# Ledger of designs, part 11: miniprotein binders against BTB/POZ domain-containing protein 19 (BTBD19)

Target 1, 291 residues: BTB/POZ domain-containing protein 19 (BTBD19), of Homo sapiens (Human) (c9jj37)
Amino acid sequence: MEPLGLVVHGKAEPFSAALRSLVNNPRYSDVCFVVGQERQEVFAHRCLLACRCNFFQRLLGTEPGPGVPSPVVLSTVPTEAFLAVLEFLYTNSVKLYRHSVLEVLTAAVEYGLEELRELCLQFVVKVLDVDLVCEALQVAVTFGLGQLQERCVAFIEAHSQEALRTRGFLELSAAALLPLLRSDKLCVDEAELVRAARSWARVGAAVLERPVAEVAAPVVKELRLALLAPAELSALEEQNRQEPLIPVEQIVEAWKCHALRRGDEARGAPCRRRRGTLPREHHRFLDLSFK

## First folded at step 11 (miniprotein)

Design M30 (from S15 with R20E Y21L R27K)
Fold by ESMFold2-Fast, scan of step 11:
Structure M30 (fold): chain B 291 residues (1-291), chain A 81 residues (1-81)
Amino acid sequence: as target 1 above (291 residues)
Amino acid sequence: SKIVFIRIWAWRHSPERIIELAWEEAKEYAEEGYEVWIFIYGGTEEELRRIFEALKELLEKAGLKVRIEIKDGTIWIEARE
C-alpha cells in the first residue's frame, strides 16, 4: 500500500507571535468586551473565540449583525485573567502567574476550557504555598476539582499551623473548611484548632451578619473536644458562655468522657487523635470501655 | 444585543446581601437594555430560588419591562419592550 500524505509544520514561534499580536487589538476586531470593575475595553475576534471555545461560539454565533452581543460586559472578571484567556485561545499558550492563576482557573472553568483548566491546575500545584493554599482550596471545592482539593488538603496537613493563620483560611466557606476539620493528618493540636475555628467563625459572623454560633454550626461537630484536658475544657466552657460557638451538649459529652474515662469511635471520631495532637494524661482512657 | 455576566460567590455574603448585590447590578444593566446573567457559585438550589424570587419581585415593583427565569442553573434577565 502506498503511504498516505505527510503532515509538515512551519515554525510555531512566529505563528504564535503573530496571533498573540491580535489580543486586545482593535485591528480586524468584531467584538468588544468590557472587563473588570474598571470597565476596561478588550477587543477580540469572533472567529478565533468561537472556533476555540464552545461557550463563545454559543454566545457570539456565526452571523454578523445586530444579533451579535456588543458590548459583552464581564464586570466581575479581572482584566488580567480575561487577557490570559484570550492569549490561550489565540496562541494555545499562556503565561501564568501566582497572583492571577486562580482567577484564570475560574475563567477556564466558566468558559469550559478544559485544557487551560488542566494547565492552571498543574501550575497551582507547583506554586502552592501557605498564602495561596486556602484560596486554592476554596476554588477547588466551589468547582468540584477533586484532585486540586486533595493536593491543597495535603499541603495544609503538612503546614497546618501556618495555614490556619492566613486570611485565606479565615475566608473559607464551611464546605471548604469541613475536609480540613475531618482530617486525622492535620498537624495541629486540638486546642489551637478550636481557637482557629472561633477566629474563622468570628470573621464569618461579621461578613454574613449572623451570630458566631450559627456560622460555626455546620462545622463544630468535627472538633474533637474529648482530646482537650479538663482545664482546657473549663476555659472553653467559660469562653462559650461569653461568645457562643459550640453547642453546650457537645462540651458536656467531652466532660462525660473524662468522668467515665472512656471514648467511643462510633461517635464520628470525637476522640480520635490527629497527627498534631499533643499528648495528655487522659488520652490513655479515650478508647477504653467503662471499668 | 448587549449582555452582562455577573459572578457572585455565595459563601461571601448573607442571602440578603446577595439579593442586594444582584439587584443593584441587574437593575442598572436592565435599565440600559442588557441581558443579565447571574452566576451564583457555592450557593444551594434553595438560595438560587430565593434570589430569583426576590429579583423578580423587585424588578416588577420597579416597573421594568423584563423577563426573568432560572436557566441552566443561573438567573437570566432579558429586557423587553
Scores: ipSAE 0.625, ipTM 0.866, lowest interface PAE 1.1, mean pLDDT 86

Design M37 (from S15 with W11F E45Y)
Fold by ESMFold2-Fast, scan of step 11:
Structure M37 (fold): chain B 291 residues (1-291), chain A 81 residues (1-81)
Amino acid sequence: as target 1 above (291 residues)
Amino acid sequence: SKIVFIRIWAFRHSPERIIRYAWEEAREYAEEGYEVWIFIYGGTYEELRRIFEALKELLEKAGLKVRIEIKDGTIWIEARE
């Protein structure tokens, strides 16, 4: 015998507006965050954070402190992104912007805010452009966000030449670059892709303080060197002597495909065409579906 | 108690620089009475394991009480005096 109760609701907007007024409001605050490089003070309420977010529940504990709120320093989080997180926790709604959404998404993942994560994912895919897509791909790969990864890869496939020239591309991890180099749908020629990979490896070598060849090692086997014309392959071999990028054996295998006038599909896909592959005369000999 | 939370992207720096930065930040904040939380994201397992081993040793040698683990491609550190 369950009592027969009926759940009824008040107006959502006035309720949310009242709670939004408490975001970064020192009135009734009992925790102070020091956020970003600018060390911006952000006032909050432990009970709201803890009941809405298990990360803050664990971080803040049950003891509110005997006097003034003890500071929580978040120096590596942009202030704008943290304020967006607070707005969501207080009101169950948030205003998202292209320039900050990846930082809000990162915070949502860090703090275990599954619903905010999904809202950020939906927003990111709507605002994808050439400048954002590689940074979004990196976040997707880092946190195992498969659906976002697929959407970013598809965008890069459709806008390959522009995307490969961005700072975001040059800053991709090997793990994030690998799905792109495995794609048959890249609208870029293999000669250009080899140049892009070399630029990527040069930037990575400087950042990671490792040789170019070592940085490139996890990804270079995906480069389809057999697609290159003999003159291009010869030029690559010479450049490889000056700045090692690709194992000599991989270049040798490309020459074998030329000499034998056949592709070797059993070795992976060293001669499989991409959507952006420009025709070359030798492609007729590699069974690349020339008629 | 005072708390500091630091995020580090492993793919943006050499392992040696990540280790030095994390160790220096943790030690300095802990000396000021902070409980230090560090999350290191986005390295290969081999890189994260190397960072994990070095930081555990360095932070413990500094006299800090350290809890450190690798979970889902992330290093999680809690350190305090």
Scores: ipSAE 0.654, ipTM 0.888, lowest interface PAE 1.4, mean pLDDT 87

Design M38 (from S15 with W11Y E24K)
Fold by ESMFold2-Fast, scan of step 11:
Structure M38 (fold): chain B 291 residues (1-291), chain A 81 residues (1-81)
Amino acid sequence: as target 1 above (291 residues)
Amino acid sequence: SKIVFIRIWAYRHSPERIIRYAWKEAREYAEEGYEVWIFIYGGTEEELRRIFEALKELLEKAGLKVRIEIKDGTIWIEARE
């Protein structure tokens, strides 16, 4: 027993359950959100949102007034992700799923919910798989989430061939693709990586309404063409005439490495082998050591 | 006032398509009495600057009050009566 006041607690679960019952409940609601492409109405309570989240405090104000917005339209936020945010704000707990966690993470970053952000990051890392990892990498790069970026890169390094064939890979930004192309630990042969980069650039060209070569320009320097055999360089050069991807000068530099029997390290261009690099006869003339 | 928040991923669309989409949405919502917030994520600084400059010009030419925060990728448009 202490001589000073003692803090005592009631049972957490009944308290949490009571507050959870208010999520998307029109009873006592004083703000309505219209969420997602389906324009679903979601009912909420200003006092709970404002005291738990500075974004909603600024949006809703701390006092009832003529400027209180209703409705609030969140047309680009999936309804499931928004409901997860509300559950967290009301109960300080949330049920996370692999299929929606990246959208919940995005909302947590957007609304400045630091604790929810950290919980989502912990969950994403635990449930990383081939289908999720490239989408997670994109979110990490977009919002500067360095630890998640490192974990996603490491996962892709360990599961490279599978990851490079996913829709998520094809939809990566150039900024998100760069860390992968700079990795010595990437477990793919350079010939396969060039093919993957072309597929990526082709998808990006359609989406961004730009030529394939322009989409690829920020990343192609990272392709280690000196690792390719003469027959592979000939095939690449021919394909490059039909669908430009790589500057002809970069292909020429790779041919010079073959002719001179040395790498192009003096120029700062990478000719180092990757973990997945298959041996080729000319590799005996290059410094292919891992760092 | 009514409010709308629009999230755009810059790396998923051409700058021209983003400008066209954002201008159309912002104008229509503002004319219906909505205060419009647009958040643009991803893309290069050059792409974001081009998008913001074009949108500000188009929206101000349409008579809308616009505030842009390039650093945060945010555009705010006041509701029109």
Scores: ipSAE 0.645, ipTM 0.854, lowest interface PAE 1.0, mean pLDDT 85

Design M4 (from S15 with K2V E47W)
Fold by ESMFold2-Fast, scan of step 11:
Structure M4 (fold): chain B 291 residues (1-291), chain A 81 residues (1-81)
Amino acid sequence: as target 1 above (291 residues)
Amino acid sequence: SVIVFIRIWAWRHSPERIIRYAWEEAREYAEEGYEVWIFIYGGTEEWLRRIFEALKELLEKAGLKVRIEIKDGTIWIEARE
């Protein structure tokens, strides 16, 4: 009988504590990062980073030459998020906070840290609130995180009025706004949604340095103008003359729905009510088929 | 080689601002001997195509060796002298 080897383990807590003490510690460090807009120096250990992360292996692949190595610059990642990444790489554990988790998630995606990504995703879902959800939606859409996108959309559907008034909503990309405007489950009236879209387009116009109508063009087709009462359409048409947002042709099609007293036959697009749509007299003839 | 890594969110700036910022940062760091990595996220196809063409031309005109790729709505740039 051949004797078998046994794997035995020391205590995890002292081991992790010792490694955590090396995070941003110049003792034994062999690389310096300059991180964030504040240009904070962060000290690290090449062997730990390269062993744990292929991104850092590529970044640090060349051995240091003779003399003092130049710092690696990570100017666009917040210092707090970078330190969280280092904590994870050194100890396989990390403390996550609501205020920084989206930046830690972004870094995990950028650096290819799949396990840290999943931990951040689980945490974000648990701490979703009105103030965080639109920023979380933007991260989900940007990086193709489908499950987080679905959870954010569902949260916004349940808390539509509050979510549409946040700074995070105003800063959404057109790509991130689009799934919200396509949702039948939004608990918001179409008149309010049009106002929210206009506010969104105004903010986007300022940051993208483009006309309001150009910024709104990718998303305005999703606005269900046929749901608006004649007085609301008239008001929108007047506002549109002063500050163009919606193609005139789209407003004309909504008037045709009123004039013909029927829904989507002429347009080929749904004139369906949303969950938050307030009833109006003309809604009784929408979606009526003549066959 | 020593690297600088720059992340840009495409939906937060005009393409003209993105082009100016990325070109200026890349030029200055490359002159100091850095290898410059720039990742531009979240642009529309038209936006990214415009940014791609302008940055490739500007960085090459500055005498830099440039590798540039568009993948999954992201522009990946590697520039060095």
Scores: ipSAE 0.643, ipTM 0.885, lowest interface PAE 1.8, mean pLDDT 87

Design M42 (from S15 with I3W F5M)
Fold by ESMFold2-Fast, scan of step 11:
Structure M42 (fold): chain B 291 residues (1-291), chain A 81 residues (1-81)
Amino acid sequence: as target 1 above (291 residues)
Amino acid sequence: SKWVMIRIWAWRHSPERIIRYAWEEAREYAEEGYEVWIFIYGGTEEELRRIFEALKELLEKAGLKVRIEIKDGTIWIEARE
């Protein structure tokens, strides 16, 4: 009879350091990745990739040629993000940076690396700022990362004016923009939000090669025009004639809300105030409760 | 075998641009002996369906062996000669 076995462990640091030394090291390498726009060669080891990642196991299941590593081209993956993935696969640890974490997160999702995905999500939440939040929201919406989406929306609600002026905001998909435009907690005045939506639609129109109004159509119904003062609404109507953004009927409905200020009730949807809504005289007559 | 993997963000380009880019990349790399994987992320159901139908037709017409699937808001393409 053998004594009862006992699991004992060596030091993690030297073990991890030894394996990290193999990352992008041509010594003993048997696969070469061509990564990024710069076409950088990155050397790796099939056995480590395959045993750590089912995606690479499937990818690398084909026999290499006689002594020649099979090339793998990843031209749309930033080199820094790919090197971070390799570091994680080799050592079970990774150094994450604000400037690259969203690309590492994207690669983790693509390669099915669940633990790396969770580590990236935890890091993104901790380093969230005005410049990163809209890009993080887009990644969350794209991959259905609900908890990250909620945290990004909450951050934008708390830092609305600054966030709406970022490049990341202008590059949001309509699907990612919708949760923001539906938020009662968004801390911006509706006149400013209309201007932000127009800028967003202009950038989208250039990228998608579509008219501004067509790009805005999925989101424009969320703009609460009844909150605008008569002078602001008149200015919007004139600008809308020069550069169509909002259906004329939606502007007409906002004017009807103004006309009803001395009636029994003024109704329209959506007309609820947001956290950042600046007071206007006619707001005292709006009652927008629905059953 | 040689492999190439291409990532495309659907909300950053018109459907026509995405279709052209994906078709050209798949055809050119497959002709060079690569196994081609293309992932198209972040389109609406309508946009992805349109891109799917166009790419299926174009890649089959090019004589490539193609597998194309829409899953979780993403188009996954595998193409080779």
Scores: ipSAE 0.701, ipTM 0.904, lowest interface PAE 1.1, mean pLDDT 87

Design M43 (from S15 with S1M I3V W37Y)
Fold by ESMFold2-Fast, scan of step 11:
Structure M43 (fold): chain B 291 residues (1-291), chain A 81 residues (1-81)
Amino acid sequence: as target 1 above (291 residues)
Amino acid sequence: MKVVFIRIWAWRHSPERIIRYAWEEAREYAEEGYEVYIFIYGGTEEELRRIFEALKELLEKAGLKVRIEIKDGTIWIEARE
């Protein structure tokens, strides 16, 4: 019987450092990427990319020579994010930063790098703050990242007033905004939420080149107008005349709740209170069976 | 062989603007000898279908060889001369 082979390991750090030295190094490189709006040249090694990533394996093939894609232009990927991807592929480790992690996550999803995607998700959750959370929510909704979506929604529920004032909030898609507007746990009053929705719709109208009311249409049904006091509804009607946001019929249904002294979620916006809903006199009639 | 990958976020622009941008980019890069890959992420089912149909027609009319798929809420486009 031959002697048993034993697996022995060298030191990990020098090995990783040597491979990291090849990132964006023209020595031994056999593919050049042109990355970002600045068109930064990034040098790489086909064998490392292909053996670590099926996307690059399909893109770069196995045959050397003029059939190899060169250059490969990645005009919409930030250079910093692409370099982070290369670091991970070469060393199986990456340094993540709050300012770039969502772009690295996007690249990981795009290139099918499941482990890097999971590492980015763990990092995003740890560094969530008011300024990052809405952008993270958008990425989660866009790529169907359910666990990140839940964590972002929970963060926004706890920090609603601050989050609703961010640029990230104003730039949310309707699909990303819907989970927030459906939440009973939002720590914000409905009057403030209506104002936030109007601001969101104004920004969206400019971007999508559509009327404010049309942009708001997918989400305004989630606004619980019956929670608003009569004076607030009156003010909303006046604002709606100047800048249409909410269908007149939806406002009428809220007035019916006041006139009839009862809630009717089937006819209009839900009457259920949110965690941040401030008490109003008429709220007593929305929660009780009508006699 | 030259290749280019273009990422587009569907919720950041009108469908008409997205269609024009993607068509112009694909045409210009293909004319320079690139194989063009475009990924359009996000948007509603209706918006993505509208973008898909319009781009397929425009790119084929431009004489480009085009392969387009919708997968998991994303439009994948491959175009070349």
Scores: ipSAE 0.709, ipTM 0.897, lowest interface PAE 0.8, mean pLDDT 87

Design M44
Fold by ESMFold2-Fast, scan of step 11:
Structure M44 (fold): chain B 291 residues (1-291), chain A 83 residues (1-83)
Amino acid sequence: as target 1 above (291 residues)
Amino acid sequence: SKIVFIRIWAWRHSPERIIRYAWEEAREYAEEGYEVWIFIYGGTEEELRRIFEALKELLEKAGLKVRIEIKVDGKTIWIEARE
């Protein structure tokens, strides 16, 4: 009976373009941000920030009185990433780049911008490469971004050797490295994985100012030493005497697997093969344990 | 009012270094009249809570007011020093 009200829209493009012109524009601005290590001034409009973002609403709504411009200092946020956030808040659109998307994603999570977070996640997945994937994995683990974590792990599983040699890999937290070391789909041999873990622990030891063995302690139990040939295990044992990385007891359990010709997971001697595991003669005895 | 946001990645440094860095930055800005917000990401909830308690004690001894926000496993825990 009664006609339904109809929502009609003007053109989105000119509307967005008009608001875009206000990004970092001192005209009508009522808040100044000081952004990045270079302390670049960025001008913004409190009403737009507050109505579009609950974080800024709480932050800027508590600002008392009128007066001189009061700076908001964001010294640890790259200027490019902050400008991308402002572009999104003003226009509901943003241009994303491989080189800055992880910082934009971090800001979106930090400011509670769920839609921008989702757009960044979709973009990161599309532009994943060997050089970006470990850094993306760290962000995913840090902020509990499960879907991105799964996609990064899958990418590393498919490009394991290359990914493990990147700077991003060496800078992973133990929490971010752990899901990789638990993966049966890693296309690397266990001998190479042990070398990668040692390199990772060395870098971490320097950064955290802790012994190599202490840094490695949360992750080394995931290394499947029983997969190593006797000569490789002997070399590892000698290297471990010179630079402790793995508990002696874990190496002993691997030798026991060779002596008993079987794996014993109850004693902490994991024997499951990975996708990249190179065949060794003693693996025939492990097969009997798992078939 | 003047505001400063200090972002810290907990997994990149020892807890002792994080506490020292955060304390020095927060103290300097707060003494200049800034409202200080500290965002700490990564690490375990136990480590982050210890860092928070250490910073809270230092800030209270100095008579400074700072807001500290920690993010654990994707969840934000917002804490204000000087309850």
Scores: ipSAE 0.500, ipTM 0.782, lowest interface PAE 1.9, mean pLDDT 83

Design M45
Fold by ESMFold2-Fast, scan of step 11:
Structure M45 (fold): chain B 291 residues (1-291), chain A 85 residues (1-85)
Amino acid sequence: as target 1 above (291 residues)
Amino acid sequence: SKIVFIRIWAWRHSPERIIRYAWEEAREYAEEGYEVWIFIYGGTEEELRRIFEALKELLEKAGLKVRIEIKTEDGYVTIWIEARE
């Protein structure tokens, strides 16, 4: 009796297992990748890569020929992350680990693997901790991953003191640091935040081979210096003479708030307190909210 | 022919260092017959455009066929270089 077209399925497990057995297996392989700093050989199958991934389709073409490159060198991709990508392409499943997921996410974005990208994003938000969150924030900002950015910022807001002391924090770009410095929810005092910003700028200056003040310029405007007590401003001014970080004009504006005994008319950023702001006597005349 | 794929994180290096590293790598691999792909991520629009212009000029002066894709809104630049004969 026609036309009866019924979709029927074989067993998923044997099918998946058979394809998994071909990952990094020279049997029937027709392309060799050289990956990571170790220059590890990884064997793969062009038809599977090209059918599953437009990036590999463009790189490898649709058939072997004199013009089709092999080997392919991926010296900047960690071997573990590349093997995870291959596992996903061959089996439509992947085992993710905290230590490698950001590199797998980066590869998924580079290769245009939208489903793998979403799976990595779901995994990252579940395993966020103090040591991972700043690196995750950087990846989110770099690739415009808005939901991950919001989740990372919220985590840092809840664990501010610990997060600011991590290597990941010191390695943040100015673009990734800005959302943090604009947050009213940071559970850290402004004096501590100024110290963290200085440490960040020192590391950046060494890496970028630029003066500390130049590296800090895009972010220092977000520091709420008017929240600092007179003794703290005096100490900052002295430190700024030894190692320039903050424009003199910005420090002058903070001193004007003390001299005039007033904050911004609009309750602007320079005198708005954060969740972690410790009380100081002069805060009374800055028209800060009482709670 | 062969392929090499190089990833560079722009915020971790000065533009001068990125240009030097990318140019040296691209030239060396292209001279050996590689098709070169360079992905530069996370720079400002100004930095990425400066890197693009400097690398394009250097690589074309070396006689290499260069195709460069700029995605400044996405924070990256892709550079593709055909293998030298």
Scores: ipSAE 0.389, ipTM 0.746, lowest interface PAE 2.8, mean pLDDT 82

Design M6 (from S15 with R12K E35Y)
Fold by ESMFold2-Fast, scan of step 11:
Structure M6 (fold): chain B 291 residues (1-291), chain A 81 residues (1-81)
Amino acid sequence: as target 1 above (291 residues)
Amino acid sequence: SKIVFIRIWAWKHSPERIIRYAWEEAREYAEEGYYVWIFIYGGTEEELRRIFEALKELLEKAGLKVRIEIKDGTIWIEARE
């Protein structure tokens, strides 16, 4: 009973550096990836990929045993992001950058790399800014990354006007836009939010090859038209005739709220103020409905 | 054999375009001897179900050996000749 097995370790950095030297190194490589739109060749090692990643174990397992190596085409993955994944698989470490981290996160989720996913999530949260946040929200919604979604929504709530004018905002899916339009904490007036939704729907209509109104249909019910002043509703109705966005029935319901000086109890959300809602005279009568 | 992996974002295209693109890519690559992997991300449950049913029928009708799975908001396709 005297001797006990004991795990002892060599120096980590020389070991890691040796393995890092194998990344994209044709020497000893046994698989070639053709990555990105530019079709960049990236050399790798099947045994390292397969033992570190179940996705690559399954993917590379589709090839029979020993044979002439054939390339693996990954045309939709940016080369920089793929190289970051390889660095992590070979060394258990990676250098992350703001400009590429969302693509590395996407690859980590896609390849089932849980630890790399978590490292990317921590990094994204630290580097969130107006230009990145909508793109990060889209990734979070797409992959069900609840904590990242919550952090992105909170950032957009605090920086609403700037965020809603970004290209990332215009490219959001309806599913990713929906939690923003449901937020009482948005620091944007409803008139600006309607304009932002129209711009979003126009971009979506061009991409999806669908009418503006059809693209907007899943989200327009979240627009709180009862908060708009009569002059703003008239302007919206006029613009809606030129470029349909919102069902006429929804505009009619907003006019009813003005005429009756009260909100619809069945639709509490259309009468609720947001954090950024600018005061209007008729809001006094709508607010009385919530006493 | 060769391998190709294709990622498709469902919110960036109409369901009809996604079905056409995925079917054409899978068929053409499989005909050239590729083992084809396609992941389709980020559609609504209804859109993904429609895409799933259409692609399953089209790819099987093309004589391809196909495995299709819908899981966690993603359609996974493996196809080969």
Scores: ipSAE 0.692, ipTM 0.898, lowest interface PAE 1.0, mean pLDDT 87

Design M7 (from S15 with E35R E47M K65E)
Fold by ESMFold2-Fast, scan of step 11:
Structure M7 (fold): chain B 291 residues (1-291), chain A 81 residues (1-81)
Amino acid sequence: as target 1 above (291 residues)
Amino acid sequence: SKIVFIRIWAWRHSPERIIRYAWEEAREYAEEGYRVWIFIYGGTEEMLRRIFEALKELLEKAGLEVRIEIKDGTIWIEARE
């Protein structure tokens, strides 16, 4: 047997370094991006973008125009994140940082960059902390990134009290908050969770310009009011009169559990304890749900 | 040609505000000769359908050449003159 046409490779480093030198370099550039709120000019090369990314191939098109390069405005992408994307497209490598990785991940999903997406996901999981986790959960839920969603939920379950006090928590969508409120492993007492949900709904109401009750409607059914002591339910009922958050019917169902001295999950009033649930005397009869 | 790409997070704004913002941005940039790409992420199916119907009507009435679709929880818009 003799060799027939062998593929041989040069050294990767010099090749990569040469292409990296073209990132944001006006030499031979044929497209200028105007990036971020600061409107920073970023120079690039259409052939490299189009060959490496179908999104840019479609975005830029095949005919530039009368020969004068026109700008591409990306006002909603941070400059640092866009430069990271360009580095990856030009060199097939990128340096990731905690402060920018979620924006790089978002761009990778938007531009259909499968490999960059996976690299960002691996990095996010490794650097996950209390300050990052709720923002990471939001990105995961928004783009259907199931594995990242599970890792974020597990982190919040283990660090519930700290996570619920973050700005990221207050800015969660209802869709991202739901998996947390459905968790039996959440290490927080129901009274604290109700207060956290009210704070979340207040912030959402201000931002969405909707009533607090309307913002809370998709999630409040997950609150396990039957776990609250009579004094806590009475206080919640008073607050609910002043600032509606929870349907009156849901509070009534919790009072019925106290009056009848039994739990009844079939009526849509979950009474299961969470990992962080503090013991209360009436909890002794919530497990006696007989049909 | 001139191009603009805009990202909007649906859960961070009321439907009315999203519709107004997307409409104003698309109209202003298209009047200056831009091809406008708008991606609206998140929101409930009901919310996205409402935004979709309103924006399709408004953008078409402005005389813009519009492609708009809902796919995988996202509204994708391409508009130009």
Scores: ipSAE 0.649, ipTM 0.881, lowest interface PAE 1.2, mean pLDDT 87

